# Designs tried in a protein design chat: VHH binders against Glutathione S-transferase TCHQD (TCHQD). Part 22

Target 1, 266 residues: Glutathione S-transferase TCHQD (TCHQD), of Arabidopsis thaliana (Mouse-ear cress) (o80662)
Amino acid sequence: MQLYHHPYSIDSQRVRLALEEKGIDYTSYHVNPITGKHMDPSFFRMNPNAKLPVFRNGSHIILDTIEIIEYLERIAEVSSGIEDATFNREVVEWMRKIREWESKLFTLAHIPDNRRLYVSKFLRMVVIARMAESPDLASAYHRKLREAYDTEDKLKDPGALRRSKDHLLRLLDEVETKLEGTTYLAGNEFSMADVMLIPVLARLSLLDLEEEYISSRKNLAEYWALVRRRPSYKKVIGRYFNGWRKYATLVKTWMFVRVRSLLRKY
Short names: E, the ipSAE of ESMFold2; O, the ipSAE of OpenDDE; V2, 0.75 times the mean of E and O plus 0.25 times the DockQ between their complexes.

## First folded at step 13 (VHH; framework vhh_7nfr_2)

Design i2 (from h0 with W105Y Y106W; at its last look DockQ between E and O 0.89; V2 from the best seeds 0.76)
Fold by OpenDDE, look of step 13:
Structure i2 (fold): chain B 266 residues (1-266), chain A 123 residues (1-123)
Amino acid sequence: as target 1 above (266 residues)
Amino acid sequence: QVQLQESGGGLVQPGGSLRLSCAASGFTFSSYAMNWVRQAPGEGREWVSSISSSGGSTYYADSVKGRFTIARDNVKNTLYLLMDSLKSDDTAVYYCARDWRYSGYWKPYFDSWGQGTQVTVSS
């Protein structure tokens, strides 16, 4: 089993958390979306949506995060002989609810404009270069290019940004209410619902928004403290986000993008 | 309210083709795996095909493999079943069924059904 992912990708974190919680071994491949590696023709052919993560088991490729998680649940069930121990309808409902909030726009809105625009321009140039190299994929690359421009337009739309923020607030309020009665989202046991939520909270922390969005909610704050103690969190997210470590990958990536841009090597 | 409405059924000769559609409403269509299930007269319901929420994974019963193609349009909230090389044994009421999971094939749990559409294969 192979996982193509990036440590800073929310959906990648979700799948990796699931893998760790289930004790499933996999081969890890890093694909950095900021450097445009996910636009390489070989990878793009397998994943024309250019979204991470990509899970592969032999000839079976799964591109959807929740589908991957369900697949992993099945693997764990088969291996343990225990059916539906932690994956029930309520869990799936929470997973669905959490997934409805798209983090991309929100994240980008909290990145300084100079850096955001620089990376955006770089990635557009990468897509254009790849399009020229692989004409057979031109239509798919065009779609990605259009999406990039659409994203920029949304970032200039205060209404769109507000809607994204309001959606997050509603989600967190609902989570807060749920956690009044249960230790975790779908009950008193850790489940894949938590796997979906944890990376969202981690993202908020990464963006220095923990006080505003997490600490301001009593139950959520307690929950956040609890889940960060899990070995899976420490391995998947903590090792990258804690302390000075959160800057290491970002600085490296930034330097790479700048050098390539200066050299016009896309 | 969850609604599933099948269409496209009819009378066809052996070797013919049909395309069934299922219009979905009342829920986020792209967040559910979808299925086709059929019931022949005097027989129980038989699973035919499943498609994951994203459409990335498809599954078929052995009886229809290579002849039927399941597809979905998440923008149009529509499930499809392309049926080629139809046989008399394919005669049944075909139902659209929602799975409350995303992947569809792994332990399918049906929670909503359409009214069905009649498919009759006869010379």
Scores: ipSAE 0.865, ipTM 0.935, lowest interface PAE 0.5, mean pLDDT 94
Fold by ESMFold2, look of step 13:
Structure i2 (fold): chain B 266 residues (1-266), chain A 123 residues (1-123)
Amino acid sequence: as target 1 above (266 residues)
Amino acid sequence: QVQLQESGGGLVQPGGSLRLSCAASGFTFSSYAMNWVRQAPGEGREWVSSISSSGGSTYYADSVKGRFTIARDNVKNTLYLLMDSLKSDDTAVYYCARDWRYSGYWKPYFDSWGQGTQVTVSS
């Protein structure tokens, strides 16, 4: 089994948490989306949406995060011979609800404008270069370019940013209320609903927003402390969110982007 | 209010083709696996084909594999079944059915159904 991902991608973290919680072995391949590596033609042919993660088992390629998780549930059920009672309709409905929150727009709104715009321009130039190099993929690259401009337009729209924040607040309030009655999001046992939620909380922590969004909610704060003790969290998220690794990754990524832009080598 | 409306059925000769459509509304179509199920006269319902929420995975019953193609358009919220090389055994009412999962082909957890469209294969 192979997973193409990046340690700071929310959906990558979701799939990796699922793999670790189920004890499923896999081969990890890092692909950094800020450097445009997810847009290289060889990767793009396998993954025309240029989204992470990409899961592969033999010739079977799955691109959708929740479809990957459902595939992992099936594998675990077949291997154990036991239906996983913690993967039920309520769990899938929580996963659907959590997924609806637009984390990309929220994240980009919390990055300094000069850095964000520089990276955005770099990535658009990468897409344009790839369209010229691979005419057979031009339609798919054009779609990605259009998506990049749409994202830039949303970042200029204060209403879109406010709606993304309001959506997150409503989601976290609903989670806070649910956690009054249960240890985990969909009950007293850890489930794939928690796998979907934990990376959202980790993103808030990465952006230094814990106090505003997590600590302000008693049940959510207790939950956040609890789930960070899990071996899966430590391996998938905690290992990469300590200060040194976070700093090193940021420096390497920025140096790559800055140098490639200066040399016009996209 | 989940609504599924099938169309495109009719009378065809053996070896002919039909394209069935299912218009979906009242839910986020792209977040659900979708299925075609058929019921021949005097028989129970038989699963025909499934497609994952993204359209990335498709599955077929052995009786239709290689002849039928399931597809979806998540912009138009429409499910399709292209039926080629039709046989008399394909005569049935064809139903569009929603699964609450994203790719749940291995278990029949259908939670919503359309009214069906009649397909009749006769010379």
Scores: ipSAE 0.563, ipTM 0.834, lowest interface PAE 1.7, mean pLDDT 87
ESMFold2 (binder alone), look of step 13: mean pLDDT 81; pTM 0.819

Design i3 (from h3 with G56S S57T T58I; at its last look DockQ between E and O 0.72; V2 from the best seeds 0.00; counts 0 for: pae E 2.3 > 2, grease 24.3 > 24.2)
Fold by OpenDDE, look of step 13:
Structure i3 (fold): chain B 266 residues (1-266), chain A 123 residues (1-123)
Amino acid sequence: as target 1 above (266 residues)
Amino acid sequence: QVQLQESGGGLVQPGGSLRLSCAASGFTFSSYAMNWVRQAPGEGREWVSSISSSGSTIYYADSVKGRFTIARDNVKNTLYLLMDSLKSDDTAVYYCARDWRYSSWYKPYFDSWGQGTQVTVSS
């Protein structure tokens, strides 16, 4: 089993958390979306949506994060001889609810404009370069290019930004209410619902918004403290986000993008 | 309210083709695995095909494999079943069924059904 992912990708974090929680072994491949690696023709052919993560088991490729998680749950069940042990309807409903909030716009809105625009321009140039190299994929690349421009337009729309923020607030309020009665989202046991939520909270922390969005909610704050103690969190997210470590990968990536841009090597 | 409405059924000769559609409303269609199930007269319901929420994972019953094609349009909120090389044994009421999961791995868990559409294969 192979996982193509990036440590800073929310959906990648979700799948990796699931893998760790289930004790499933996999081969890890890093694909950095900021450097445009996910636009390479070989990878793009397999994943024309250019979204991470990509999970592969033999000839079977799964691109959807929740589908991957469901697949992993099944693997774990088969291996343990236990049927339907932890993956119930309530869990799936929470996963669905959490997924409805798209983090991309929100994240980008909290990145300094100079850096955001620089990366955006770089990635557009990468896509254009790849289109020239692989004409057979031109239509799909065009779609990605359009999406990039659409994203920029949304970032200039205060209404769009507000809607994204309001959606997050509603989600967190609902989570807060749920956690009044249960230790975790879908009950008193850790589940894949939590796997979906944890990376969202981690993102907020990464953006220095923990005080505003997490600490301001009593139950959520307790929950956040609890889940960060899990070995899976430490391995998947803590390793990259805690303290000075969060800068290491970002600086490296930034330098790489700058150098490539200066050299016009896309 | 969850609604599933099948259409496209009818009378066809052996070897013929039909395309069934299932119009979905009242829920986020792209977040659910969808299935086709059929019931012949005097028989129980038989699973036919499944498609995951994204369309990335597809399964067929052995009885229809190579002849039927399941597809979905998440923009149109519509599930399809292309039936080729139809046989008399394919005669049944065909139902659209929603799985409460994103994928119907190994076993489907149905929570919603359409009213069904009649398919009759006869010379």
Scores: ipSAE 0.878, ipTM 0.940, lowest interface PAE 0.5, mean pLDDT 94
Fold by ESMFold2, look of step 13:
Structure i3 (fold): chain B 266 residues (1-266), chain A 123 residues (1-123)
Amino acid sequence: as target 1 above (266 residues)
Amino acid sequence: QVQLQESGGGLVQPGGSLRLSCAASGFTFSSYAMNWVRQAPGEGREWVSSISSSGSTIYYADSVKGRFTIARDNVKNTLYLLMDSLKSDDTAVYYCARDWRYSSWYKPYFDSWGQGTQVTVSS
């Protein structure tokens, strides 16, 4: 089994949490989206949307986070309670609700404009270079360029940003209410619904927004403290959120982007 | 309100080709696995093909492997079935059906159906 991912990608964290919770071994390949490595032709040929994570098992390539999780559930021989149609439906519905929140737009809105625009320009130049190198993939690369411009347009729209925040608030309020009656999101046992939610909370922590979004909600705050004690959390997320690893990753990424831009070697 | 509307059925000669479409509305199309199911006259419903929410995982019934191609367009919210090398026993009403799951790794569970489109293969 192979996973192409990045430790700070929400969806990568979701799949890695699922793998760790189920005790499934896999080969890890880091792909940094800010350096444009996800746009390299070999990776792009496997994954023309250039999204992380990419899961591979033999000839099977699975690109969607929840499809990967459902696959992992199937091969792990989950208990009858988890495969129960009623229980599985609630878990899937929670996963759907949580995924519908646009984390990318929210994240980018918290990055200084000058840094965001510099990286955006770098990535567009990388895509243009890759189109020239791989004409057979040009249509897919062109689609990625259109997506980049659409994202920039949304970032200029205060209404889009407000809707993303309002969506998150409604989601967390619903979670807060649910946790009044259960230990975990879909019941009193940890499930793939929790796997989908934990990286959202970790993203809020990464952006220094815990007080506003998590600590203000009693049940959610207790839940957040509880789930951070899990070995899966520590390995997948906690390990990468300490200051040294976060700092080293930032420095290495920025140096790569800056040097390649100055040399125009995309 | 979940709505699935099939189109593209008709009369075709054996060995011919036909393209079915299913327009989806009232739900987030890209969050559900989709299926084609057919019902021949006087028979029960037969699962034909499944495609995962992303389109990356596809399955076919043995009776149609190599002849039919399922596809989806998550931008246009449309499911397709391209049917080649049609046989008389492909004559059926073809239904677009939604699975509540994202993937095709499980036995399909259909929670919403279209009205169907008639495909008739006759000489």
Scores: ipSAE 0.493, ipTM 0.795, lowest interface PAE 2.3, mean pLDDT 86
ESMFold2 (binder alone), look of step 13: mean pLDDT 82; pTM 0.824

Design i4 (from h3 with A33S; at its last look DockQ between E and O 0.84; V2 from the best seeds 0.73)
Fold by OpenDDE, look of step 13:
Structure i4 (fold): chain B 266 residues (1-266), chain A 123 residues (1-123)
Amino acid sequence: as target 1 above (266 residues)
Amino acid sequence: QVQLQESGGGLVQPGGSLRLSCAASGFTFSSYSMNWVRQAPGEGREWVSSISSSGGSTYYADSVKGRFTIARDNVKNTLYLLMDSLKSDDTAVYYCARDWRYSSWYKPYFDSWGQGTQVTVSS
């Protein structure tokens, strides 16, 4: 089993958390979307949406995060000989609800404009370069280019940004209410619902928004403290986000993008 | 309220083709695995095909493999079943069924059904 992912990708974190929680072994491949590696023709052919993560088991390729998680649940059941009672309808409903909030716009809105625009321009140039190299994929690359421009337009729309923020607030309020009665999101046991939520909270922390969005909610704050103690969290997210470590990967990536841009090597 | 409505059924000769559609409303269509199930006269319900929420994974019963193609349009909230090389044994009421999961790859968990559409294959 192979996982193509990036440590800073929310959906990648979700799948990796699931893998760790279930004790499933996999081969890890890092694909950095900021450097445009996900636009490489070989990878793009397999994944024309250019979204991470990509999970592969033999000839079976799964691109959807929740589908991957469901697949992993089944693998774990088969291997253990027991059915996982925690993966029920309520769990799936929470996963669905959490997924409805798209983090991309929100994240980008909290990145300084100079850096955001620089990366955006770089990635557009990468897509254009790849399009020229692989004409057979031109239509798909064009779609990605359009999406990039659409994203920029949304970032200039105060209404769109507000809607994204309001959606997050509603989600967190609902979570807060749910956690009044249970230790975890779908009950008193850890489940894949938590796997979906944890990376969202981690993102907020990464953006230095923990006090505003997490600490302001009593139950959520307790929950956040609890889940960060899990070995899976430490391995998947903590390793990259804690303390000074969060800057290491970002600085490296930034330098790489700058050098390539200066050299016009896309 | 969840609604599923099948259409496209009819009378066709052996070797013919039909395209069934299922219009979905009342829920986020793109977040559910969808299925086709059929019931022949005097027989129980038989699973025919499944498609994951994203459309990335498709599964077929052995009886229809290579002849039927399941597809979905998440923008139009519509499920399709392309049926080629139809046989008399394909005669049945075809139902659209929602799975409350994102994928029905191993075992389907149906929670909603359409009214069905009649497919009759006869010379």
Scores: ipSAE 0.842, ipTM 0.924, lowest interface PAE 0.6, mean pLDDT 93
Fold by ESMFold2, look of step 13:
Structure i4 (fold): chain B 266 residues (1-266), chain A 123 residues (1-123)
Amino acid sequence: as target 1 above (266 residues)
Amino acid sequence: QVQLQESGGGLVQPGGSLRLSCAASGFTFSSYSMNWVRQAPGEGREWVSSISSSGGSTYYADSVKGRFTIARDNVKNTLYLLMDSLKSDDTAVYYCARDWRYSSWYKPYFDSWGQGTQVTVSS
């Protein structure tokens, strides 16, 4: 099994948590989207949307996060025999609710404008260079350019940002209420619903927003403390959120972007 | 309110082709796997084809494999069935059906249905 991902991608974290919780071995390939590696022609041919993660098991290439998780659940069920409670409708409905929150816009709105715009310009130059290198993919690269401009337009729209925040607040309120009666999101046993939620909470932590969104909710705060003790959390998220590893990743990424921009190399 | 409306049925000669469409509204179309199911006169409903929520995986009943193609357009919220090399036993009402799951890795379970569109292959 192969996974193309980045340790700070929410959807990558979701798939990796699922893999770790199920004890499934996989080969990890890091693809850093800030450096434009997800726009390399070889990756783009495998995944024309340039989205992370990309999962491969033999001939099965699966690009959608929840489809990947459902695949992993199916494999676990077959390997373990029939288990009526291993993956159920409530779990899928929670997964759907959690995915519907637009995390990208929320995240970008909390990055300093000058840094965000510098990276955005760099990535547009990378895409333009890749179009010149691979004319057979030009229309797909042009689509990615248009998507980048659309995202910048949304960041200028206070209504879009407010709707994303209001959506998150409603989601977390619903989670808070649910956790009054259960240890985990879809019951008293850990499930793929938790796998979908934990990276959302980790993103809030990464953005220094725990007090505003998590600590203000008693049940959610206890849940957050509980799930961080899991070995899957520590391996997938915790090890990348320690101060030195996080800092090293930021420094390496920024140096790459700055050097390539100064040299005008694509 | 979930709504599924099929169109594109009609009368066609054996060996002919037809394209069915299903317009979806009232739900997030891209978050559900979609299916075509048919019902011949006097028969029960027969699963024909499935497509995952993203469109990345497709599955077909043995009776239609190689002749039918399922597709979806998540921008236009439309499901399609391209039917080639039609036979008289393809005559049926064809239904668009939604599964609550994202993928087709599981036995299909249909929680919403359209009204159907008649396909008749004259012998």
Scores: ipSAE 0.551, ipTM 0.834, lowest interface PAE 2.0, mean pLDDT 86
ESMFold2 (binder alone), look of step 13: mean pLDDT 82; pTM 0.825

Design i5 (from h3 with S31T; at its last look DockQ between E and O 0.91; V2 from the best seeds 0.00; counts 0 for: pae E 2.4 > 2, grease 24.4 > 24.2)
Fold by OpenDDE, look of step 13:
Structure i5 (fold): chain B 266 residues (1-266), chain A 123 residues (1-123)
Amino acid sequence: as target 1 above (266 residues)
Amino acid sequence: QVQLQESGGGLVQPGGSLRLSCAASGFTFSTYAMNWVRQAPGEGREWVSSISSSGGSTYYADSVKGRFTIARDNVKNTLYLLMDSLKSDDTAVYYCARDWRYSSWYKPYFDSWGQGTQVTVSS
């Protein structure tokens, strides 16, 4: 089993958390979307949406995060001979609800404009370069290019940004209410619902928004403290986000993008 | 309220083709696995095909493999079943069924059904 992912990708974190929680072994491949590696023709052919993560088991390729998680649940059941009682309808409903909030716009809105625009321009140039190299994929690359421009337009739309923020607030309020009665999101046991939520909270922390969005909610704050103690969290997210470590990967990536841009090597 | 409505059934000769559609409403279609199930006269319900929420994974019963193609349009909230090389044994009421999961891999969990559409294959 192979996982193509990036440590800073929310959906990648979700799948990796699931893998760790289930004790499933996999081969890890890092694909950095900021450097445009996900636009490489070989990878793009397999994943024309250019979204991470990509999970592969032999000839079976799964591109959807929740589908991957469901697949992993089944693997774990087969291996243990025990059905996971926590993976029930309520869990899936929470996963669905959490997924409705798209983090991309929100994240980008909290990145300084100079850096955001620089990366955006770089990635557009990468897509254009790849399009020229692989004409057979031109239509798909064009779609990605359009999406990039659409994203920029949304970032200039105060209404769009507000809607994204409001959606997050509603989600967190609902979570807060749910956690009044249970230790975890779908009950008193850890489930894949938590796997979906944890990376969202981690993102907020990464953006230095923990006090505003997490600490301001009593139950959520307790929950956040609890889940960060899990070995899976430490391995998947903590390793990259804690303390000074969060800057290491970002600085490296930034330098890489700058050098390539200066050299016009896309 | 969840609604599923099948259409496209009819009378066709052996070797013919049909395209079934299922219009979905009342829920976020793109987040549910969808299935086709059929019931022949005097027989129980038989699973025919499944498609994941994203459309990335498809599964078929052995009896229809290579002849039927399941597809979905998440923008139109519509499930399709392309049936080629139809046989008399394919005669049945075809139902659209929702899985409460994102994937119906291995085993489907149905929670909603359409009214069905009649498919009759006869010379």
Scores: ipSAE 0.878, ipTM 0.940, lowest interface PAE 0.5, mean pLDDT 94
Fold by ESMFold2, look of step 13:
Structure i5 (fold): chain B 266 residues (1-266), chain A 123 residues (1-123)
Amino acid sequence: as target 1 above (266 residues)
Amino acid sequence: QVQLQESGGGLVQPGGSLRLSCAASGFTFSTYAMNWVRQAPGEGREWVSSISSSGGSTYYADSVKGRFTIARDNVKNTLYLLMDSLKSDDTAVYYCARDWRYSSWYKPYFDSWGQGTQVTVSS
């Protein structure tokens, strides 16, 4: 089994948490989207949307996060001979609800403009270079370029940003209410609903927004403390949010972008 | 509120082709796996084919593999079944069915059904 991912991608974290909770071994390939590696022609041919994660098991290539998680549930069921009672309709409805919140716009709105614009310009130049060097993929690269400009337009729209924040607030309020009656999101046992939610909370922590969104909610704050003790959290998220590893990644990424920009080798 | 409406059935000769459509409304079509199920006269319902929410994964019953193609258009909220090389034992009412999951990899679960469209294969 192979996973192409990045440790700071929410959807990558979701799939990796599912893999770890199910005890499924996999081969990890890091693809850093800030450096534009997800736009390399070899990766792009396998994954024309250039989205992370990409899951592969032999001839099975699955690109959608929840479809991957459902596939992993099946693998675990086959190996154990036991259908997982905690993977049910309520869990999938929570996964659907959590997925509806568009985290990319929210995240980008909290990145300093100078850094975001510098990286955005670098990535657009990478796409332009790839279009020039790989004519057979030019139309797909052109679609990615348009998506980048559409995202920039949304970031200029205060209504879009407000709707994203309001959506998150409604989601967290529903979670807060649910957690009054249960230990985990879909019951008293950990489930794939928690796997979908935990990376959202980790993103809020990464953006220094815990006080505003998590600590202000008693049940959610207790839940957040609880789930961070899980071995899956520590391996998938905790290791990459620890100080030295986080800063090492930032330094390597920034040096790569800066050097390639100075050399004009995109 | 979930509404599934099949169309495109009819009478066709053996070896012929037919395209079924299913118009979906009342739910976010692109977040559900979709299925075709058929019921021959006097028989129980038989799963025919499924397609994942994204359209990235398709599955077929052995009896139709290689002859039928399932597809979806998440912009038009429409499910399709292209049936080629039709045989007399393909005669059935064909139903569009929603799975509450994103994919029906091994064994689909159905929570909503259409009214069905009749397909008759005879000379």
Scores: ipSAE 0.506, ipTM 0.809, lowest interface PAE 2.4, mean pLDDT 86
ESMFold2 (binder alone), look of step 13: mean pLDDT 82; pTM 0.821

